# VH-VL binders against o27280: the designs that were tried, part 441

Target 1, 266 residues: o27280
Amino acid sequence: MDSMNVPEVLEIKRIVEESESVKTFIFSWDFRREVRPGQFVMVWDFRDEKPMSVSLIDPVRSEIGISIRRVGEFTDRVHGLSEGDLLGIRGPYGRGFELMGRDILLVGGGIGMAPLAALADEATARGMRVDALVAARTADELLFLDRLEAAGVNISTCTDDGSCGFKGFAHERLLTLEENHDMAAVCGPEPMMFQVMRILDERDVPAQLSLERYMKCAVGICGQCCLDDTGFRVCAEGPVFWSQELSRVREFGRYRRDPAGRRVPW
Short names: E, the ipSAE of ESMFold2; O, the ipSAE of OpenDDE; V2, 0.75 times the mean of E and O plus 0.25 times the DockQ between their complexes.

## First folded at step 20 (VH-VL)

Design ce14 (framework fv_cemiplimab; at its last look DockQ between E and O 0.94; V2 from the best seeds 0.88)
Fold by ESMFold2, look of step 20:
Structure ce14 (fold): chain C 266 residues (1-266), chain A 118 residues (1-118), chain B 107 residues (1-107)
Amino acid sequence: as target 1 above (266 residues)
Amino acid sequence: EVQLLESGGVLVQPGGSLRLSCAASGFTFSDYGMTWVRQAPGKGLEWVSMISGSGEWFYFADSVKGRFTISRDNSKNTLYLQMNSLKGEDTAVYYCTRGDYSYPFDYWGQGTLVTVSS
Amino acid sequence: DIQMTQSPSSLSASVGDSITITCRASRKIGHYLNWYQQKPGKAPNLLIYEASTLQSGVPSRFSGSGSGTDFTLTIRTLQPEDFATYYCQQSLSTPYTFGPGTVVDFR
């Protein structure tokens, strides 16, 4: 393994404007360092370092893509970069999604569609039937629709304001969808994931859900990404967990901890 | 002990507005989502609205969507229900209860009566 | 919306009786069902959540069972304080609909 998990400085090859607030940054990548859907990388802008999900895994073109939503000072700085500019990347880290069966349901909210887009590419390449429920607050925030359509994914949409597709939340739309899936993969706001998981549990659909927590080391040492009472580390045992594992996690869907260790409700 | 105390229920004319309050004590308010449930005189229980612990996630029954808003002030341990464009069918006792999508409704206030009539 | 029904709508019973109340959902809801007790002029109280788990402080004469669409609440050795209205409520998804209630009256 390279040195001390030091970030590799990579040139931004392309930038894709996914929405007003989301950009995908594409880098050349040597796939001797294997990357799986659901894993994450730590992105370093030479001042700060944040975990980001991989949304594109293209070994044919030797490229990865990292989708970043503008939400604060770090992401504002990264969004201000241009093609040719440099970023540090270390990883990948974490446990990715596992595919099983023939029929998969993807349920994504907002930027949570990023790792699911990568998973959709792998699932369709394996010949699986892929249904995706893509959720956002507004139509303009629905991500990756054209890419998913081009891959042959069957898309259902919902928006909080009803501007596209079903008016309402993902779990409410899910109740009206066909129940014949071998597995599901879920990523998005944690309250959405909790409510979706409850419905998938009732349907006996094996589900994998991707959690987000504050991370410092990303290699399982510092404990900043630990989940209460279980000791699961999001950066090591996750970020992707089976729903059965999460059913024992009291904080899932209810709260998280800030960098100071204070309980913060969803 | 957990206590929830609703206030603000009065007689109001159709088309009017009213804000209900629920004062919480005996627990860490921000750790819990909160729900409003109403009961028309002589009738059953009807779920109205709920809000997450942070206040960032909130949900409404179709019968009140667009007319009611829900909010909370965690620094005051208080839940609110703003009711606009009131109709006769909104006449009910309104209960404040502790719970959301992740918890059952385990503690209830004693309710406040809202009457909407000419 | 998930519709909830209850039967009977009312029943009369004596202290010491064993009674059963049923609740049915319009679709499968797994074990995501709660039971509440409400006395006249009072707020509801949570009795049972997740179909069969007794809330703290609820006497063991109360029990819940069922899964899927069909659920029961059983009260053994009925006590004077048990004369009330009982509501089921699904907790699978919003809106969290209640059943219409079952009134348990003194015979």
Scores: ipSAE 0.808, ipTM 0.914, lowest interface PAE 1.2, mean pLDDT 91
Fold by OpenDDE, look of step 23:
Structure ce14 (fold): chain C 266 residues (1-266), chain A 118 residues (1-118), chain B 107 residues (1-107)
Amino acid sequence: as target 1 above (266 residues)
Amino acid sequence: EVQLLESGGVLVQPGGSLRLSCAASGFTFSDYGMTWVRQAPGKGLEWVSMISGSGEWFYFADSVKGRFTISRDNSKNTLYLQMNSLKGEDTAVYYCTRGDYSYPFDYWGQGTLVTVSS
Amino acid sequence: DIQMTQSPSSLSASVGDSITITCRASRKIGHYLNWYQQKPGKAPNLLIYEASTLQSGVPSRFSGSGSGTDFTLTIRTLQPEDFATYYCQQSLSTPYTFGPGTVVDFR
């Protein structure tokens, strides 16, 4: 079934406080409309619209979850909402993660764990072995640990300040892990993803990485999310890309475009 | 032409503080991460610190963590290294270089000498 | 941390000679290896990146090869200006580490 291009007004069924800055908003969902981990929806608060990754896919309860980090005016407004309040949701859009093999490695940083949490649920449901490297600046910013643990995921944590797990960055922790995986999924800050990708490349582990870019239309028309040189549209050809694809993207890990089209360094 | 010019290297006592600067020209400064590499007298090269183009992401060698701070002012095309709690082992020529996790260190300044001695 | 070693630590050669310097990583680093040249009192210069790609402006007599843990820098027909110290550097992961260097002096 094709993705919906008209926002559907949905009631917030539940709100889960994941951390001080992250909330998961849960909505009833008609699963006749397929949704995959790694895909995103456009969230409309009737003033502005922003792309958000799907962090929960629950066909049993007929629910989806969208995890939102408080980072600006739009997200401030959304974080002020309560259960029972309304949001517009259109989508899902984009290319999601593809699961392959038996053993999968998830590497996530901060809010980047949102789509990976959904992927973890699917992978474990399929009987795959899932290892997750969860990174954050501090312990209180680590996301979805209880959820991942409950799903049977083998979790490794790292924090910049060493407040939980390995003291250091995700790529540094990854280097110390010698296990082989059939596939890896990566999402987080691009500096993290770039460095993680190199390690995975060296290990010959097929990797998928989820990018974040300014997206306006979400349907591959406006070009706001086009990646330099390749012309890849993050909303259409992505946001999930294979490492081989990203190796051709010069701007990956180096810069992005802001709403005005200006280059903004990472 | 790409140019990097370090400054600030002086003699300082152990426990002292010093800030190094690196003035960049000849390229779009913000497009590149920058790196500090040091070389003790008669010794090899040691990676010290790296900072992303925006300055939001930075990395340090264990030997300087907690003591050194890296920053940049893109409006001034300048890279900085704030060095606190200096030790004798910090004595070195400090090089500013263009490059980060995504680029090799393709351009280097001539370096500035920091001497830590009582 | 990834440890880098080089061999030999020093070598003497004559103009016109072909020399090879070896670099070894303590673990596999793929092709993420760079070579630098440093002359006395000067800053390092990039020669080779990603194990085998020649930096723009560097003479073709320089070449790099290798993958995994073992890498080589070869200088064919050594020129007077090639007498210097050469360093390898892994670019796989922080902290980025350099080899101890190889001094190439004239015989």
Scores: ipSAE 0.940, ipTM 0.967, lowest interface PAE 0.5, mean pLDDT 96
ESMFold2 (binder alone), look of step 20: mean pLDDT 93; pTM 0.947
OpenDDE, look of step 20: ipSAE 0.938; ipTM 0.967
ESMFold2, look of step 23: ipSAE 0.787; ipTM 0.908
ESMFold2 (binder alone), look of step 23: mean pLDDT 93; pTM 0.948

Design ce15 (framework fv_cemiplimab; at its last look DockQ between E and O 0.90; V2 from the best seeds 0.86)
Fold by ESMFold2, look of step 20:
Structure ce15 (fold): chain C 266 residues (1-266), chain A 118 residues (1-118), chain B 107 residues (1-107)
Amino acid sequence: as target 1 above (266 residues)
Amino acid sequence: EVQLLESGGVLVQPGGSLRLSCAASGFTFSDYGMTWVRQAPGKGLEWVSMISGSGEWYYFADSVKGRFTISRDNSKNTLYLQMNSLKGEDTAVYYCTRGDYSYPFDYWGQGTLVTVSS
Amino acid sequence: DIQMTQSPSSLSASVGDSITITCRASRKIGHYLNWYQQKPGKAPNLLIYEASTLQSGVPSRFSGSGSGTDFTLTIRTLQPEDFATYYCQQSLSTPYTFGPGTVVDFR
């Protein structure tokens, strides 16, 4: 009954090329194991295990999708796999996003759009109005635009280099957008999330932000994903936190800890 | 005791280039983002640029984008500002200060004067 | 850019006076406002951050208040070392604009 802590070996059913550096791996999934947008899974390639965002939750087809950006040895190996190959998956873990009200703002940077794409599907299915600010360094790195548009999401884009949409950072674009939202959901590089959170705080918009930290157990026992001063565990009390919870977390937006516990700045 | 010391300010011709340095001591340099603020003679303060502790995140005022570059060498506890295509309106005292998007500017250097002659 | 204004641009005061300097932002900035003091020929010093929180080592005669677009720096019982220029600065978003400054001169 503790089998949730042991990876289940699953076959890659389909691979979707989202960009040059991002692929979505789709698996059959038994939805008696409920999955919520903002929760994560641990992906095991039989050598190493990493947390990954769930980007597609499709109970009709009994499928989940996991979006993975190529950034190092583990993700290079996974990107080299084909349909029919095997991966271990354990989870889901963590606290997902909670929807409220009628009007939601999504703010996503890079691969951070993955869990927000899943949330957008749920929000639109509930009849909510969804605005999304999609940010990346370049136009080629903007993720999920066609999927969001098909779902009826109102999209604004920004790129660091100005190749698509607003030239600049997500928080700078946000200042020029309408302020009329019941809640916001934010996921992306932590410096982006800090600066976005400040603007949402000024607007009195309840915000939920998804953090990433080094993880080992993913169930809150080992302490590797703890946030300084508070003792919040990203894998247990998060990865999704309310902005009021994060306002009391001194490390948020400022630094993280490496596997040896050493402070590493953003 | 936190100390910041700017250097490199000189007289330079319009269109010229100049690199400013800021030597930091008395704190763990890599833990903090850093900012350049300038002040034209007899005028107020103008935010110029800032860089995160790792150096991976950096920002510029519109007046200097494309002409200035900010960098840091954490092994030498030094912040840099590379200024290219200098204009008369860049004439100012340039201050190095400790702070970024997540911290207020709590410690400042003495400043170094850059003069662009015409 | 978020424009910052200050009032007055200058004032004259005596030791022992209580003075008030105002700062206004061109859009709502919440409590994301800092105050700095600059003496002639010197670098600025941080006095107050997030509208009302005193920086460590700043005398309690300094106080800040306000939110939204309108902010106030108050100096009670002016001391000789308080004759300086005071700048507000918004910290909501890049670029982190400063106000034009308020000069506090000895009467």
Scores: ipSAE 0.766, ipTM 0.898, lowest interface PAE 1.3, mean pLDDT 91
Fold by OpenDDE, look of step 20:
Structure ce15 (fold): chain C 266 residues (1-266), chain A 118 residues (1-118), chain B 107 residues (1-107)
Amino acid sequence: as target 1 above (266 residues)
Amino acid sequence: EVQLLESGGVLVQPGGSLRLSCAASGFTFSDYGMTWVRQAPGKGLEWVSMISGSGEWYYFADSVKGRFTISRDNSKNTLYLQMNSLKGEDTAVYYCTRGDYSYPFDYWGQGTLVTVSS
Amino acid sequence: DIQMTQSPSSLSASVGDSITITCRASRKIGHYLNWYQQKPGKAPNLLIYEASTLQSGVPSRFSGSGSGTDFTLTIRTLQPEDFATYYCQQSLSTPYTFGPGTVVDFR
């Protein structure tokens, strides 16, 4: 267990260009260390450390993939790296997704598709029918479409500008889909997830949602990712939560806390 | 006490532009998403637009998409609705209300009348 | 889009009466329905949210019930100040839509 908390210096085996702003970094992985879709790792570039979702789990090739969106200084540095360069990886951490039933619905927005892509692979490998609603602002920001299609996932797309698929938001597209599922997994911006959760609730579809919040220690000690009123730590009790759990979280979909602990509205 | 005060409603010609403002007080403005609802004379209520607390997320009715813009200045506790390419059917009392996808519309302003006529 | 209807469009009642207004959604919306009251020349006021939760400050003579597609607003022991138009509104998905309204007049 202690070894899990020490960053392992790994070589970037491959880099996949997912979009203009998203790259997937692939590493060799010892699968004696179990990793589940929905869990995250702490990525260390020897200057700073950030939590990143695992987007690829390949036991056959003994590889994992971490998809990173370019959004700041840390990610800018990481995006500047090449194959053969080194990164520190510790983890995995957090509660991952639980699969149940035969039919699963995935609803993802932007980089939120990262953990869902990994979940899709597992679900399809188990013989489950997987429907995925992939949302983005524009067509060029839609992630993992080819990968999902190759896995046998039934894909529906929606874009804010209508450049691909349904013109509108994920919750709006979901409303037009009549089919029910045994469970749903959701990841993306919290405004999207909140609205999607309501529709899933109306349909009595059990739903798991992955939160993306600021995390520092990843081991439930520092409290930086603690959710108001509940005491839930995103890094320990999450990042994957059941809808019933999130219904108790007042701040969900409404505000978050920045690295300084200040409330920031969505 | 929560208060919402709309302003900016005037007579404009078709194709014209107008910006409405809503001054909020009595609560932490940024903690709430805000919504515009309009009501044509003698008609019912119509949802127009919604904006999140930060202003990053916004939604529009199809009837106003591409013509209206919603924004907010949290430092001024003010909500805005920029209306371009106005049509006769846009004639209505426009209400500012506190509420969004997560909250019902629990407080409303008095409304401001926008009249679009040649 | 989710269409909302109301019944009746108008009704007349006396002080002390109990009345019921019905709201119907074109699809199931769970409990995501709000009721508003609007008096002539005034802004709407929230009465009930999530189908049955009474807004703070609203008299207990107001009550809401229903789920799925059919909802009801009941006003017991009508008071003179209850003269108004009542609107239902679905809060399940954008675009949020209102019912056409029910006008309550006094005999």
Scores: ipSAE 0.938, ipTM 0.967, lowest interface PAE 0.5, mean pLDDT 96
ESMFold2 (binder alone), look of step 20: mean pLDDT 93; pTM 0.948

Design ce16 (framework fv_cemiplimab; at its last look DockQ between E and O 0.93; V2 from the best seeds 0.87)
Fold by OpenDDE, look of step 20:
Structure ce16 (fold): chain C 266 residues (1-266), chain A 118 residues (1-118), chain B 107 residues (1-107)
Amino acid sequence: as target 1 above (266 residues)
Amino acid sequence: EVQLLESGGVLVQPGGSLRLSCAASGFTFSDYGMTWVRQAPGKGLEWVSMISGSAEWIYFADSVKGRFTISRDNSKNTLYLQMNSLKGEDTAVYYCTRGDYSYPFDYWGQGTLVTVSS
Amino acid sequence: DIQMTQSPSSLSASVGDSITITCRASRKIGHYLNWYQQKPGKAPNLLIYEASTLQSGVPSRFSGSGSGTDFTLTIRTLQPEDFATYYCQQSLSTPYTFGPGTVVDFR
């Protein structure tokens, strides 16, 4: 376990351009170190460190993939890297998704599809029927469609501008889908997840939701990712939570803490 | 005490434009999403638009999509509704209310009357 | 869109009466329903949220019940100030929709 907390310097094996703003970095991985969909790793570019979800788990090729959206200075630097360059990776951390039943619904928004793509691979490999609702602002921001299709996932798309699939938001599209599922996994912006969670609750579908919050230590010590009133640490008790757990989290879908600890509204 | 005060409602011609304002006080404005609800004379309530605290998340009723814009200035504790290409069916009292996808509409302004007529 | 209906459209009652208003959704909405009261020339006031939770400051004579598609608002021991129009509203999904309203007037 001690070795897990020391970044391992790994070579970028491949880079997949998922969209204009999202790249997937592929690394060789020793699967003696278990990794589950929904878990995250800390990515270190020798200047800064950020948590990133694992989007690909390939035991056959002994590879993992980390999908990163370009959103700031750190990600700008990482996006400037090439195959053969080095990054530090430590982890994995956090609680991943649990699969149950035979039919699973995935609801993802934007980069939130990253952990869900990995979950889809595992679910399909287990012989589960997987439906995925993939949401984005525009068609060009829809992620992992080809990969999901190749895995046998039944895909529904929705875009804010209607450029692909249903015109509207994920929760609106979900209402039009009347199929029952044994469980659901959700990841994306919290306003999306909050509204999706209500629909799933109404349908009595057990749901797991992955939170994307600011994390610093990843080991539950610093408290930067602690959720108000619950004591939940996103890096330790999460990032995947059951809907019943999140129902106790007052700030879920309403506000978050910035790196300085200030409240920021959604 | 939570207070919401709408303003800007006047008589306009069809095809015209109008901007409504809602001044909020008595609470941390940015902590709450805000919503516009309208009521035509002698009719029921109709949800119009919603905006999150950061203004990043915006929702519209189909009846006003493409014509109305919702915005807010958290530094001024003010909510806005820009209405373009106004139609007769847009005639209504417009209410500003505190609430969003996560909160019921627990506080309402007195409303401001918008009349669209030739 | 989720359509909301109410019954009756209007009713007459006396002070001291107990009345019940019903609201129906075109689809299941769980417990995501709110009730509002509106008096003539005034803004609506929130009475009940999430089907049965009483808003702070609202008298206990008001109560809400129901789940799924059928909901009820009950006013026990009707007071003079309770004569108004009542609206239900689903909060499950956008666009949020209101019922057509129920007018409660004097008998």
Scores: ipSAE 0.931, ipTM 0.964, lowest interface PAE 0.5, mean pLDDT 96
Fold by ESMFold2, look of step 20:
Structure ce16 (fold): chain C 266 residues (1-266), chain A 118 residues (1-118), chain B 107 residues (1-107)
Amino acid sequence: as target 1 above (266 residues)
Amino acid sequence: EVQLLESGGVLVQPGGSLRLSCAASGFTFSDYGMTWVRQAPGKGLEWVSMISGSAEWIYFADSVKGRFTISRDNSKNTLYLQMNSLKGEDTAVYYCTRGDYSYPFDYWGQGTLVTVSS
Amino acid sequence: DIQMTQSPSSLSASVGDSITITCRASRKIGHYLNWYQQKPGKAPNLLIYEASTLQSGVPSRFSGSGSGTDFTLTIRTLQPEDFATYYCQQSLSTPYTFGPGTVVDFR
């Protein structure tokens, strides 16, 4: 492997408690390694290595933030770390979101709001009008609301249980919202993204969607992040795809593959 | 080859409970989302509830939310509909069909009749 | 809810006729519209999905067209087995509502 493929060991500078289950880990970052919203890094805890989305890109303070949801053994160990502790970071990898036009819609579910929060910062800095639909199962899982509000984003919320905002799913809330945007960016649970993409297709709104798949190398060599029938590598051609590209991907919204290559339904 | 067989439809008094089953064969059950659609006697079709292959994504019609639950046992290739607080308007033939938000309803069972009467 | 209507509610036709059934959605649904056939005493079966794509095994005399809010199902050269009730169903968003049906009777 060359030197860009080896994790750099970085100190956790700050930890932000985003929710009961989500923390943002902030690191000093040398922006000679440019980072774009929608790109990811591989986080190494000296035992295992997992892809994580970049949620904060701050060249002024020379900082990046990586938001991590507690879902298993690796993320439990990382959540147990403190400021001053070390993690390995390699990347960034993948292609990020591309901004177009003057009006953008963000649709995020749960931790999927992480890369969209980074995109919102860039869009507002460019003077774009940003609408965000922030979705979660419960009110306690809605992420980044204060940050988005401070950035001037127009926020709509929905929760499955109705504890905050619209009671229902993101695609159901979207039907009740303004229909005209120049583009949309979508990230969250893949069934949510599929149903949202269908509505955006009906509206003729160009959409970019960020997918999550199992990754091993993150640089496009091992083939573990390939999407069925197209050969797209999520780590190289993605993780951000245009909705037109995903319409040709049979597995999108329907299934994924585990580390052993077995089909796993949503 | 694909076969869906509903069972459990009976006469039930208002306020009662009932569990319907749908036995699936001829396909890999866990790969597909499943849906219940009902049809009152002499009436049209009404979508009732939908469950994804993993059972993690579940949807209901407003008319049954809070009263009905949907589940599946992928090891037994069986879909379930638990119906509580039954009302006269729940009287219908209940169809089990293969499909969810990502697939149209391409295979149907022959239905099981639920009658709610006092 | 996205409400679906169908026209006519019923029609009479002879074997060999060509017929058209229309379906209208209460809001734009793109091409996310399916058609089902139901014979008396039997379960529905899928004819057409995404407005115009024939399900495998469906005869080519069936066709679907339309987008937005207005859709048609056309049956050319009606056969004896085509006397049935036809339902449209939007697939844009939950709840996946059906139209009220169109009964096609033998004249």
Scores: ipSAE 0.775, ipTM 0.902, lowest interface PAE 1.3, mean pLDDT 91
ESMFold2 (binder alone), look of step 20: mean pLDDT 93; pTM 0.949

